# VH-VL binders against Mitochondrial distribution and morphology protein 38 (MDM38): the designs that were tried, part 37

Target 1, 223 residues: Mitochondrial distribution and morphology protein 38 (MDM38), of Saccharomyces cerevisiae (q08179r182to404)
Amino acid sequence: KLIEIRKKTSEFLHETLEESNLITYNTIENAEKKQKFLNFFRKLYSAKEGKIMTFQHDEISAIAQMFKNDSVLDNLSRPQLAAMSKFMSLRPFGNDNMLRYQIRSKLKDIMNDDKTIDYEGVESLSQEELYQACVSRGMKAYGVSKEDLVDNLKVWLELRLRQKIPSVLMVLSSTFTFGGLPKENYSKAFSPLAEKKETKSKYDDLLDLYYDGILQVLSSIPD
Short names: E, the ipSAE of ESMFold2; O, the ipSAE of OpenDDE; V2, 0.75 times the mean of E and O plus 0.25 times the DockQ between their complexes.

## First folded at step 18 (VH-VL; framework fv_necitumumab)

Design Q3 (from G4 with light chain D31E; at its last fold request DockQ between E and O 0.92; V2 from the best seeds 0.82)
Fold by OpenDDE, look of step 18:
Structure Q3 (fold): chain C 223 residues (1-223), chain A 122 residues (1-122), chain B 107 residues (1-107)
Amino acid sequence: as target 1 above (223 residues)
Amino acid sequence: QVQLQESGPGLVKPSQTLSLTCTVSGGSISSGDYYWSWIRQPPGKGLEWIGYIYYRGTTDYNPSLKSRVTMSVDTSKNQFSLKVNSVTAADTAVYYCARDRITFKGYAFDYWGQGTLVTVSS
Amino acid sequence: EIVMTQSPATLSLSPGERATLSCRASQSVSEYLNWYQQKPGQAPRLLIYEASKRATGIPARFSGSGSGTDFTLTISSLEPEDFAVYYCQQRSSWPLTFGGGTKAEIK
């Protein structure tokens, strides 16, 4: 039941997230950043057209950093807000502004929690704490080993704190990463260039998966 | 069709400030797709990019001139301006204003003014 | 900054001949290279953008090619009005930079 909800939520977010990207574009004032932004999405469109395009993690991170939580949230429709609320284990009630407020508040809590966890160390958390931390971030946590939860949270912290990917995008990407959405055939058209590390660790695989998720979120821009 | 026209004094004394204005017609400056740029060309030499201003006031200047250059924009008049402080003979050039297009269609200076010669002389 | 080098500095040709102009970047600029034509007493005019795309109103005899560091502007058959100075310009990084120009002159 939860998997189905996540799937439906992910699908819905994928279809409607395009408006937020346009807002982000309009907020970019620096010419170099704008050109970088456009280049990225041109490449993304080409991939959608069936061209095999590869994206570097650095490219994805650079573009992701151009997005702001508030801008994204302000552009989400009511159904999107409701879906996101459910995904974040929030009760969707009230008007659009109330939903945005709740989501924003939760994101702030997560952001603060990230700093705390990063400071204390992920390994210092109990299993229950790890579970709650993963759930709040939209990650699959049920039936997941403590070791895997630790790895997942480490990847989250790397992307959020080191790569400075906005939390809103991280939460949305989690829907693609963990929502079990069949990688539609389009996902094959753009693969993040996995750093050719000879020995990919489970951590590296998770990192790659998250970047794929972020790329999927970014790909929801209308043609 | 978009047109750009430079205006300002053709003669400036050393150590003074060069001031030019570009008037845009046939289109609005208030667009997120364009960066309003200045480019200069000393007599018999190549082209040097000076900098750009965005309609919201964001600027970027060539590092070689950054300390002496200031740009401004007046969206109500559909104009943008260039100031170069402490000019020397090396600043003698034809100054062009240009529209820098940054869109999905491509990136280029697609419209140029006719240019105005500014001579620095005592 | 990225240094753009054009060669030759001067190209002497007759009408009807093929012109080949070269532009080299000090580092890769991908496809983000433009070509401009400048006639005496006039402002530069955009010819080619993004290495190979013709600007609006530009005759088919003008073509651009290349990527990375090496680029070429080709005029398949020179017309009398094509005798001018040509500049390449990179848009890969700021500050934006131009080549030194190639002067196409009548032989």
Scores: ipSAE 0.848, ipTM 0.968, lowest interface PAE 0.5, mean pLDDT 90
Fold by ESMFold2, look of step 18:
Structure Q3 (fold): chain C 223 residues (1-223), chain A 122 residues (1-122), chain B 107 residues (1-107)
Amino acid sequence: as target 1 above (223 residues)
Amino acid sequence: QVQLQESGPGLVKPSQTLSLTCTVSGGSISSGDYYWSWIRQPPGKGLEWIGYIYYRGTTDYNPSLKSRVTMSVDTSKNQFSLKVNSVTAADTAVYYCARDRITFKGYAFDYWGQGTLVTVSS
Amino acid sequence: EIVMTQSPATLSLSPGERATLSCRASQSVSEYLNWYQQKPGQAPRLLIYEASKRATGIPARFSGSGSGTDFTLTISSLEPEDFAVYYCQQRSSWPLTFGGGTKAEIK
């Protein structure tokens, strides 16, 4: 079933992402941005079992925004593109370029739907519409309460529309939020605003989780 | 051994454009590790960063000079250049070209040219 | 723009003495602080990067310390060739800025 397909494709992508160089700092031409990129990755690569590195949400977003969808897709192998397509509930057909086109087309459809949902309000969706919106974005939706589905979709909208996380990174990070983070995780995301609250909301916990997924994608980039 | 050498007129009249070229030898200007910068030093005074150019053409300039500064690069000649428009006596300085290394190992101006004095005088 | 302030303006010392040069930033530059040496009639030379790391070929008598806003360059025992002007330079934020310099001169 869908759960099994997503679990298998997530595991494959997690095992193979370090073989792909999703971005090199040679593509970053602005010196200040290049230095920020290098500072971030030096900190990320220094994380180890005895030393867990923490990253603010804004810090992660700034780095993620340096990625370009086409550059990421160009650096994925055909098996990785096929795995990504299957995770997104697409039927992988044709050569690498056709797979990239299918992925881009689906992400464009989701983005247009995101804008509509954001304008009308997540709470305006019927239970069936909410279920379909979550499933299409790689979220667990079967047996999940309406309240939880709303929070998941709100986090997606925040990251995609307001934080402008590139669409391809959103899909790759979804494999970690759906398929689970690594057993050993030396990098953690946090929000100073949320940490000051007496108790964190489910929304705040989900934001941290999604940013952790983005960190896992970034940690897969080879030194 | 990488060497940088500035060249250009030593005397420029007020309101004209000063133009300098830095020739890089012993290494390639076409590298993702390096940014090519101009830094100036008025006689007896400190250092002012002017800006950089990347071998693919991307630039950034000190806001204090941005309206008057243009840089260019010619990878076929292994050279990069500086133009400062509408000069005044305040632009009299020794002009250095320098290589800015930006890599995982650290960030610094690791090679400097000899410097060339440009005097702005009528 | 981050303003870098160096003190003292001049250090008058004898060979063999210890030199301590101060550099302060108007706001935090973390560890992104470099030191350069400039001898009369010459271009600057990189001494220290990332606050405390010696550049290739720099003698162990040169050491850097500090983080945030306050930084120190120390020359443990001055050699005759060390009498020069020293500049700190931040690279936390652009534009890149230099301090005004500290001149180390023979007493």
Scores: ipSAE 0.748, ipTM 0.927, lowest interface PAE 0.6, mean pLDDT 89
ESMFold2 (binder alone), look of step 18: mean pLDDT 93; pTM 0.954
ESMFold2, fold request of step 19: ipSAE 0.728, 0.744, 0.711; ipTM 0.929, 0.930, 0.927
ESMFold2 (binder alone), fold request of step 19: mean pLDDT 94, 94, 94; pTM 0.959, 0.959, 0.959
OpenDDE, fold request of step 19: ipSAE 0.838, 0.839, 0.837; ipTM 0.969, 0.970, 0.969

Design Q4 (from G4 with light chain S92T; at its last look DockQ between E and O 0.83; V2 from the best seeds 0.79)
Fold by ESMFold2, look of step 18:
Structure Q4 (fold): chain C 223 residues (1-223), chain A 122 residues (1-122), chain B 107 residues (1-107)
Amino acid sequence: as target 1 above (223 residues)
Amino acid sequence: QVQLQESGPGLVKPSQTLSLTCTVSGGSISSGDYYWSWIRQPPGKGLEWIGYIYYRGTTDYNPSLKSRVTMSVDTSKNQFSLKVNSVTAADTAVYYCARDRITFKGYAFDYWGQGTLVTVSS
Amino acid sequence: EIVMTQSPATLSLSPGERATLSCRASQSVSDYLNWYQQKPGQAPRLLIYEASKRATGIPARFSGSGSGTDFTLTISSLEPEDFAVYYCQQRTSWPLTFGGGTKAEIK
């Protein structure tokens, strides 16, 4: 049931993200960051023209850090906000501002919970706590072993707390990673790839997949 | 066409504040594409980037000068300004204002003022 | 801070000759390297950006090459108006820095 809701909302978000200006270079006031932003998107533009390009995790992180949760939410339409709310297991109601508040409040709660989990250790969570933590973050949790749930949550903590990836981008990237849609349904003419680390565990594989998801979100920004 | 013109005193005493204004004509200073920079050149020497200001007020300064410089922008007059505190003879230079274009079309100082010589002497 | 070193300091040539000006960076600047020309009493003028791209209105005799740390400005056949000082400038890391310049003068 949750799986079906996530498939529907992920499909809608994927189809409509290219219609939204999540950020423009004109909102970046620091000149060095502006230039890094433009360099990244010029490289991404080359990949859209068919050139095979790979992106390092740290360059993806640097660009993702330039986004602000409030700015991204302000650039989403009400249907997109409603889809995001449903993906996060919230009840969408009210106008755009109420939806933004609900999403922002949920993301704040998750951030506080992230800090607590990181302090106490992911391994200290019970099976039920671990399941609820993964579900609330938009991760696949049904039919997943406890070991893999631990790795899922560790990847989230690495990206949110250490790499400082904005929470809203994390949720949007989860739709590409855990939305339940086949990867072949993505645009095949556009295939930018994040670098692949040597894969030793589900943790490493999920880290690579999350960076691919972030890159897909960034690729959805109009030229 | 965009034109930049520096103005300010040509002679400043040591320990005083050097104050310059750049007036932009033929285009708006209020644009996300551009950063407004000051660059100086001591007589017979090379170029030193001082810093920039963005029309919304964000600045960044060369670390070698950061403690002594401030910049400001007045969008209603289409102007931006430089102050250098506690000047010495080492601050004697031609001061240029310049437009720094940072867009998908490239990154460069595409328009420069004529430059104004500021001499620091007692 | 990235130090830009230009050589030679002075280049004495006649009109019609080929000029080669070198610029070296203390660390990689990728291809974010610009060249400016400065005539006496004038502000610098943009010649080349992104290592090899000519700015609008710049004659085809000017060309730039290189990447990383080593860059070259070439003037294929010097005209009388080309005798000036040339500066390279990196844009990879702030603060932005210029080379010391190469003065092209008439032999």
Scores: ipSAE 0.695, ipTM 0.915, lowest interface PAE 0.8, mean pLDDT 86
Fold by OpenDDE, look of step 18:
Structure Q4 (fold): chain C 223 residues (1-223), chain A 122 residues (1-122), chain B 107 residues (1-107)
Amino acid sequence: as target 1 above (223 residues)
Amino acid sequence: QVQLQESGPGLVKPSQTLSLTCTVSGGSISSGDYYWSWIRQPPGKGLEWIGYIYYRGTTDYNPSLKSRVTMSVDTSKNQFSLKVNSVTAADTAVYYCARDRITFKGYAFDYWGQGTLVTVSS
Amino acid sequence: EIVMTQSPATLSLSPGERATLSCRASQSVSDYLNWYQQKPGQAPRLLIYEASKRATGIPARFSGSGSGTDFTLTISSLEPEDFAVYYCQQRTSWPLTFGGGTKAEIK
């Protein structure tokens, strides 16, 4: 039941997230950043057209950093807000502004929690704490080993704190990463270049998966 | 069709400030797709990019001139301006204003003014 | 900054001949290279953008090619009005930079 909800939520978010990207574009004033932004999405469109395009993690991170939580939230429709609320284990009630407020508040809590966890160390958390931390971030946590939860949270912290990917995008990407959405055939057209590390650790695989998720979120921009 | 026209004094004394204005017609400066740029060309030499201003006031300048250059924009007049402080003979050039297009269609200076010669002389 | 180098500095040709102009970047600029034509006493005019795309109103005899560091502007058959100075310009990084120009002159 939860998997189905996540799938539906992911699909819905994928279809409607395009408006938020346009807002982000309009907020970019620096010419170099704008050009980078455009180049990225041109490449993304080409991938959608069936061209095999590869994206570096650095490229994805650079573009992701151009997005702001508030801008994204302000552009989400009511159904999107409701879906996101459910995904974040929030009760979707009230008007659009109330939903945005709740989501924003939760994101702030997560952001603060990230800093705390990063400071204390992920390994210092109990299993229950790890579970709650992962759930609040939209990650699959039920039936997941403590070790895997630790790895997942480490990847989250790397992307959020080191790569400075906005939390809103991280939560949305979690829907693609953990929602079990069949990678539509289009996802094969753009693969993040996995750093050719000879021995990919489970951590590296998770990192790659998250970047794929972020890329999927970004790909929801209308043609 | 978009047109750009430079205006300002053709003669400036050393150590003074060069001031030019570009007037845009046939289109609005208030667009997120364009960066309003200045480019100069010393007599018999190549082209040097000076900098750009965005309609919201964001600027970027060539590092070689950054300390002496200031740009401004007046959206109500559909104009943008260039100031170069402490000019020397090396600043003698034809100054062009240009529209820098940054869109999905491509990136280029697609419209240019006719240019105005500014001579620095005592 | 990225240094753009054009060669030759001067190209002497007759009408009807093929002109080949070279532009080299000090580092890769991908396909973000533009070509401009400048006639005496006039402002530069955009010819080619993104290495190979013709600007609006530009005759088919003008073509651009190349990627990375090496680029070429080709005029298949020179017309009298094509005798001018041509500049390449990179769009990969700021500050934006131009080549030194190639002067196409009548032999």
Scores: ipSAE 0.848, ipTM 0.967, lowest interface PAE 0.5, mean pLDDT 90
ESMFold2 (binder alone), look of step 18: mean pLDDT 93; pTM 0.954

Design Q5 (from G4 with heavy chain D100H; at its last look DockQ between E and O 0.84; V2 from the best seeds 0.00; counts 0 for: pae E 4.2 > 2)
Fold by ESMFold2, look of step 18:
Structure Q5 (fold): chain C 223 residues (1-223), chain A 122 residues (1-122), chain B 107 residues (1-107)
Amino acid sequence: as target 1 above (223 residues)
Amino acid sequence: QVQLQESGPGLVKPSQTLSLTCTVSGGSISSGDYYWSWIRQPPGKGLEWIGYIYYRGTTDYNPSLKSRVTMSVDTSKNQFSLKVNSVTAADTAVYYCARHRITFKGYAFDYWGQGTLVTVSS
Amino acid sequence: EIVMTQSPATLSLSPGERATLSCRASQSVSDYLNWYQQKPGQAPRLLIYEASKRATGIPARFSGSGSGTDFTLTISSLEPEDFAVYYCQQRSSWPLTFGGGTKAEIK
């Protein structure tokens, strides 16, 4: 069943991502951006000393935008590419380049669908359409209310289309949000505006969760 | 060990273009860890950062000089260069090239050339 | 642009004395501050980075402190070779800027 496949592929990816270089910082040509990148990761890695570190959503988005889909895919091993493909409900076949092609093709399809859903409005989708949209993006959809599916998809659209988080990072982060965050992670995302509210919305809580997932992917990058 | 050496004319007439080259030895300029900078010091005065170039060509310049400055890199010769257009007596200075390290190991100008005096005089 | 102000402009001391050099930034630079030493006729050399960390090969008598806007370079016991000009430099924002320098000279 899909849920079991996603649990196993998520576990494998979580265990092995720490061994992968998802970006080489020598590809960052602007000195100010490179310093921002290095400062972010020095802060992120200080949590390995058991100290809780918090990051604003804007801070996370700025770093995530420095990643390129092809660079990330090029640095994944074949077992990781196969696991990612299975997580995305693809049938992995062929060599590494074929797996990357399959993943890129699926991501392009999702991006085009994202634009259509955003234009028509998430509220216009039927339960079955919402289910399929969430499943295709790596979200837990079985046993989830229509209202929750709408909120999850709205957060996805916000991150993908407005915050321009790279598609590959979004899928990798979905492996963390699908199966829950590791207990030992001391890094957390927050929104100052949402923290000022007396009653945080479900959407605000989901947004924090998705940014926590992105932080988990970023924290898996070697020193 | 990495060494930087400036070269170019020591005397430039007003309104002309000052042109300097920095030769890097003992290491490659084709590295993502480093940015290559020019810094100048008028006689008896302090230091002014002019700008940097990355080995793939990306630059950024001090806004005070940006309209008159260009930098270039020649990776095949392991060199980078500075041009300052329309010079005046105010551009008389010792010009240093320097390696700007930006890595997890620290951020600083860790190696400097010996400097070359450029005098702008008619 | 972040303006770096060093004081005093000149520090007249004898060998063996303690030197204290001040550097102030026009806005917070966190701990993104370097110190350089320049001897007559020579290029600057890095002494301190990240406000308080000694560069490789720098004697223990040199120490840096401070964060935010106020920074101090301390030379615990001046040696004859320490009489030079000292520059602070911020790396928090571009353009990178240096202070005006503090000249340490023999009284």
Scores: ipSAE 0.321, ipTM 0.730, lowest interface PAE 4.2, mean pLDDT 85
Fold by OpenDDE, look of step 18:
Structure Q5 (fold): chain C 223 residues (1-223), chain A 122 residues (1-122), chain B 107 residues (1-107)
Amino acid sequence: as target 1 above (223 residues)
Amino acid sequence: QVQLQESGPGLVKPSQTLSLTCTVSGGSISSGDYYWSWIRQPPGKGLEWIGYIYYRGTTDYNPSLKSRVTMSVDTSKNQFSLKVNSVTAADTAVYYCARHRITFKGYAFDYWGQGTLVTVSS
Amino acid sequence: EIVMTQSPATLSLSPGERATLSCRASQSVSDYLNWYQQKPGQAPRLLIYEASKRATGIPARFSGSGSGTDFTLTISSLEPEDFAVYYCQQRSSWPLTFGGGTKAEIK
């Protein structure tokens, strides 16, 4: 049931996210950043058209950093807000502003928690704490080993704190990463260039998966 | 059709400030798609990018001139301006204002003013 | 900054001949290259953007090619009005930089 809900939510977010991200373009004032932004999305659109395009992690990170939590939230539709709320284990009630407030509050809590976890170390958390931390971030946690939960949170912290990817995008990306959505045929058109590490660790694989998820979120931006 | 026109003194004394204004007609400066730029060309030489200003006031300058250059924008007048401090003979050039388009359609200086010659002389 | 080098400095040709102008970047600029035409006493005019795309109103006899560090502007058959100075410009890195120009003159 939870998997189905996640899948449905992921699909819904994929369909609806297209309307929200156009606002980011208008907020970019620096010409160099705007150019990078446009180039990235041009490449992304080309990929959608069937051209094989590769994206590097640093490229994805650079673009992701141009988005702001508030801006993204302000542009989500009610269905999107509701879906996101459910995904974050929030009770969707009230008007759009109330939903945004709840989501924003939860994101803030997560952000603070990230700092705490990072300071204390992920390995210091109990299994229950790890479980709750993963669930709150939209990660698959049920039936996942403690070791895998630790790795998942480490990847999250790397992306959120080191790469400074916005939390809203991270949560949304989790829906693609863990929601079991069949990678539509279009996802094959853009693959993040996995850093040619000779030996890919489970951590590296998870990192790649998240970047793929972020790309999927970004690809939902309408043409 | 968008038109740009430079205006300002054609003669500036050494150590003084060069001041130019570009007036845009046929289109609004207040667009997120354009960066309003200054480019200069010394007599018989090539083109040098000076800098740009965004309609919200964001600027970027050529590092070679950054310490001496200031740009401003007046959206109410549909104008943007260039100031170059402490000018020398090396600043003698034809100064062009240009529209730098940065959109999905492409990135280029698509409209130019006719240029104005500024001579630095005692 | 990226240095743009144009060659030849001067190109002497007759009307009807093919002109080939070269532009080289000191580092890769991908396809982020523009070409401008400047006639005496006039402002530069955009000819080609993104290495190969003709600007609006530009005749078909003008074409651009290249990627990375080496670029070419070709005029298939020179018209009398094509005798001018041509500049390449990169937008890959800031500051924006122009080539030194190629002067196409009548032989």
Scores: ipSAE 0.805, ipTM 0.946, lowest interface PAE 0.5, mean pLDDT 89
ESMFold2 (binder alone), look of step 18: mean pLDDT 93; pTM 0.949

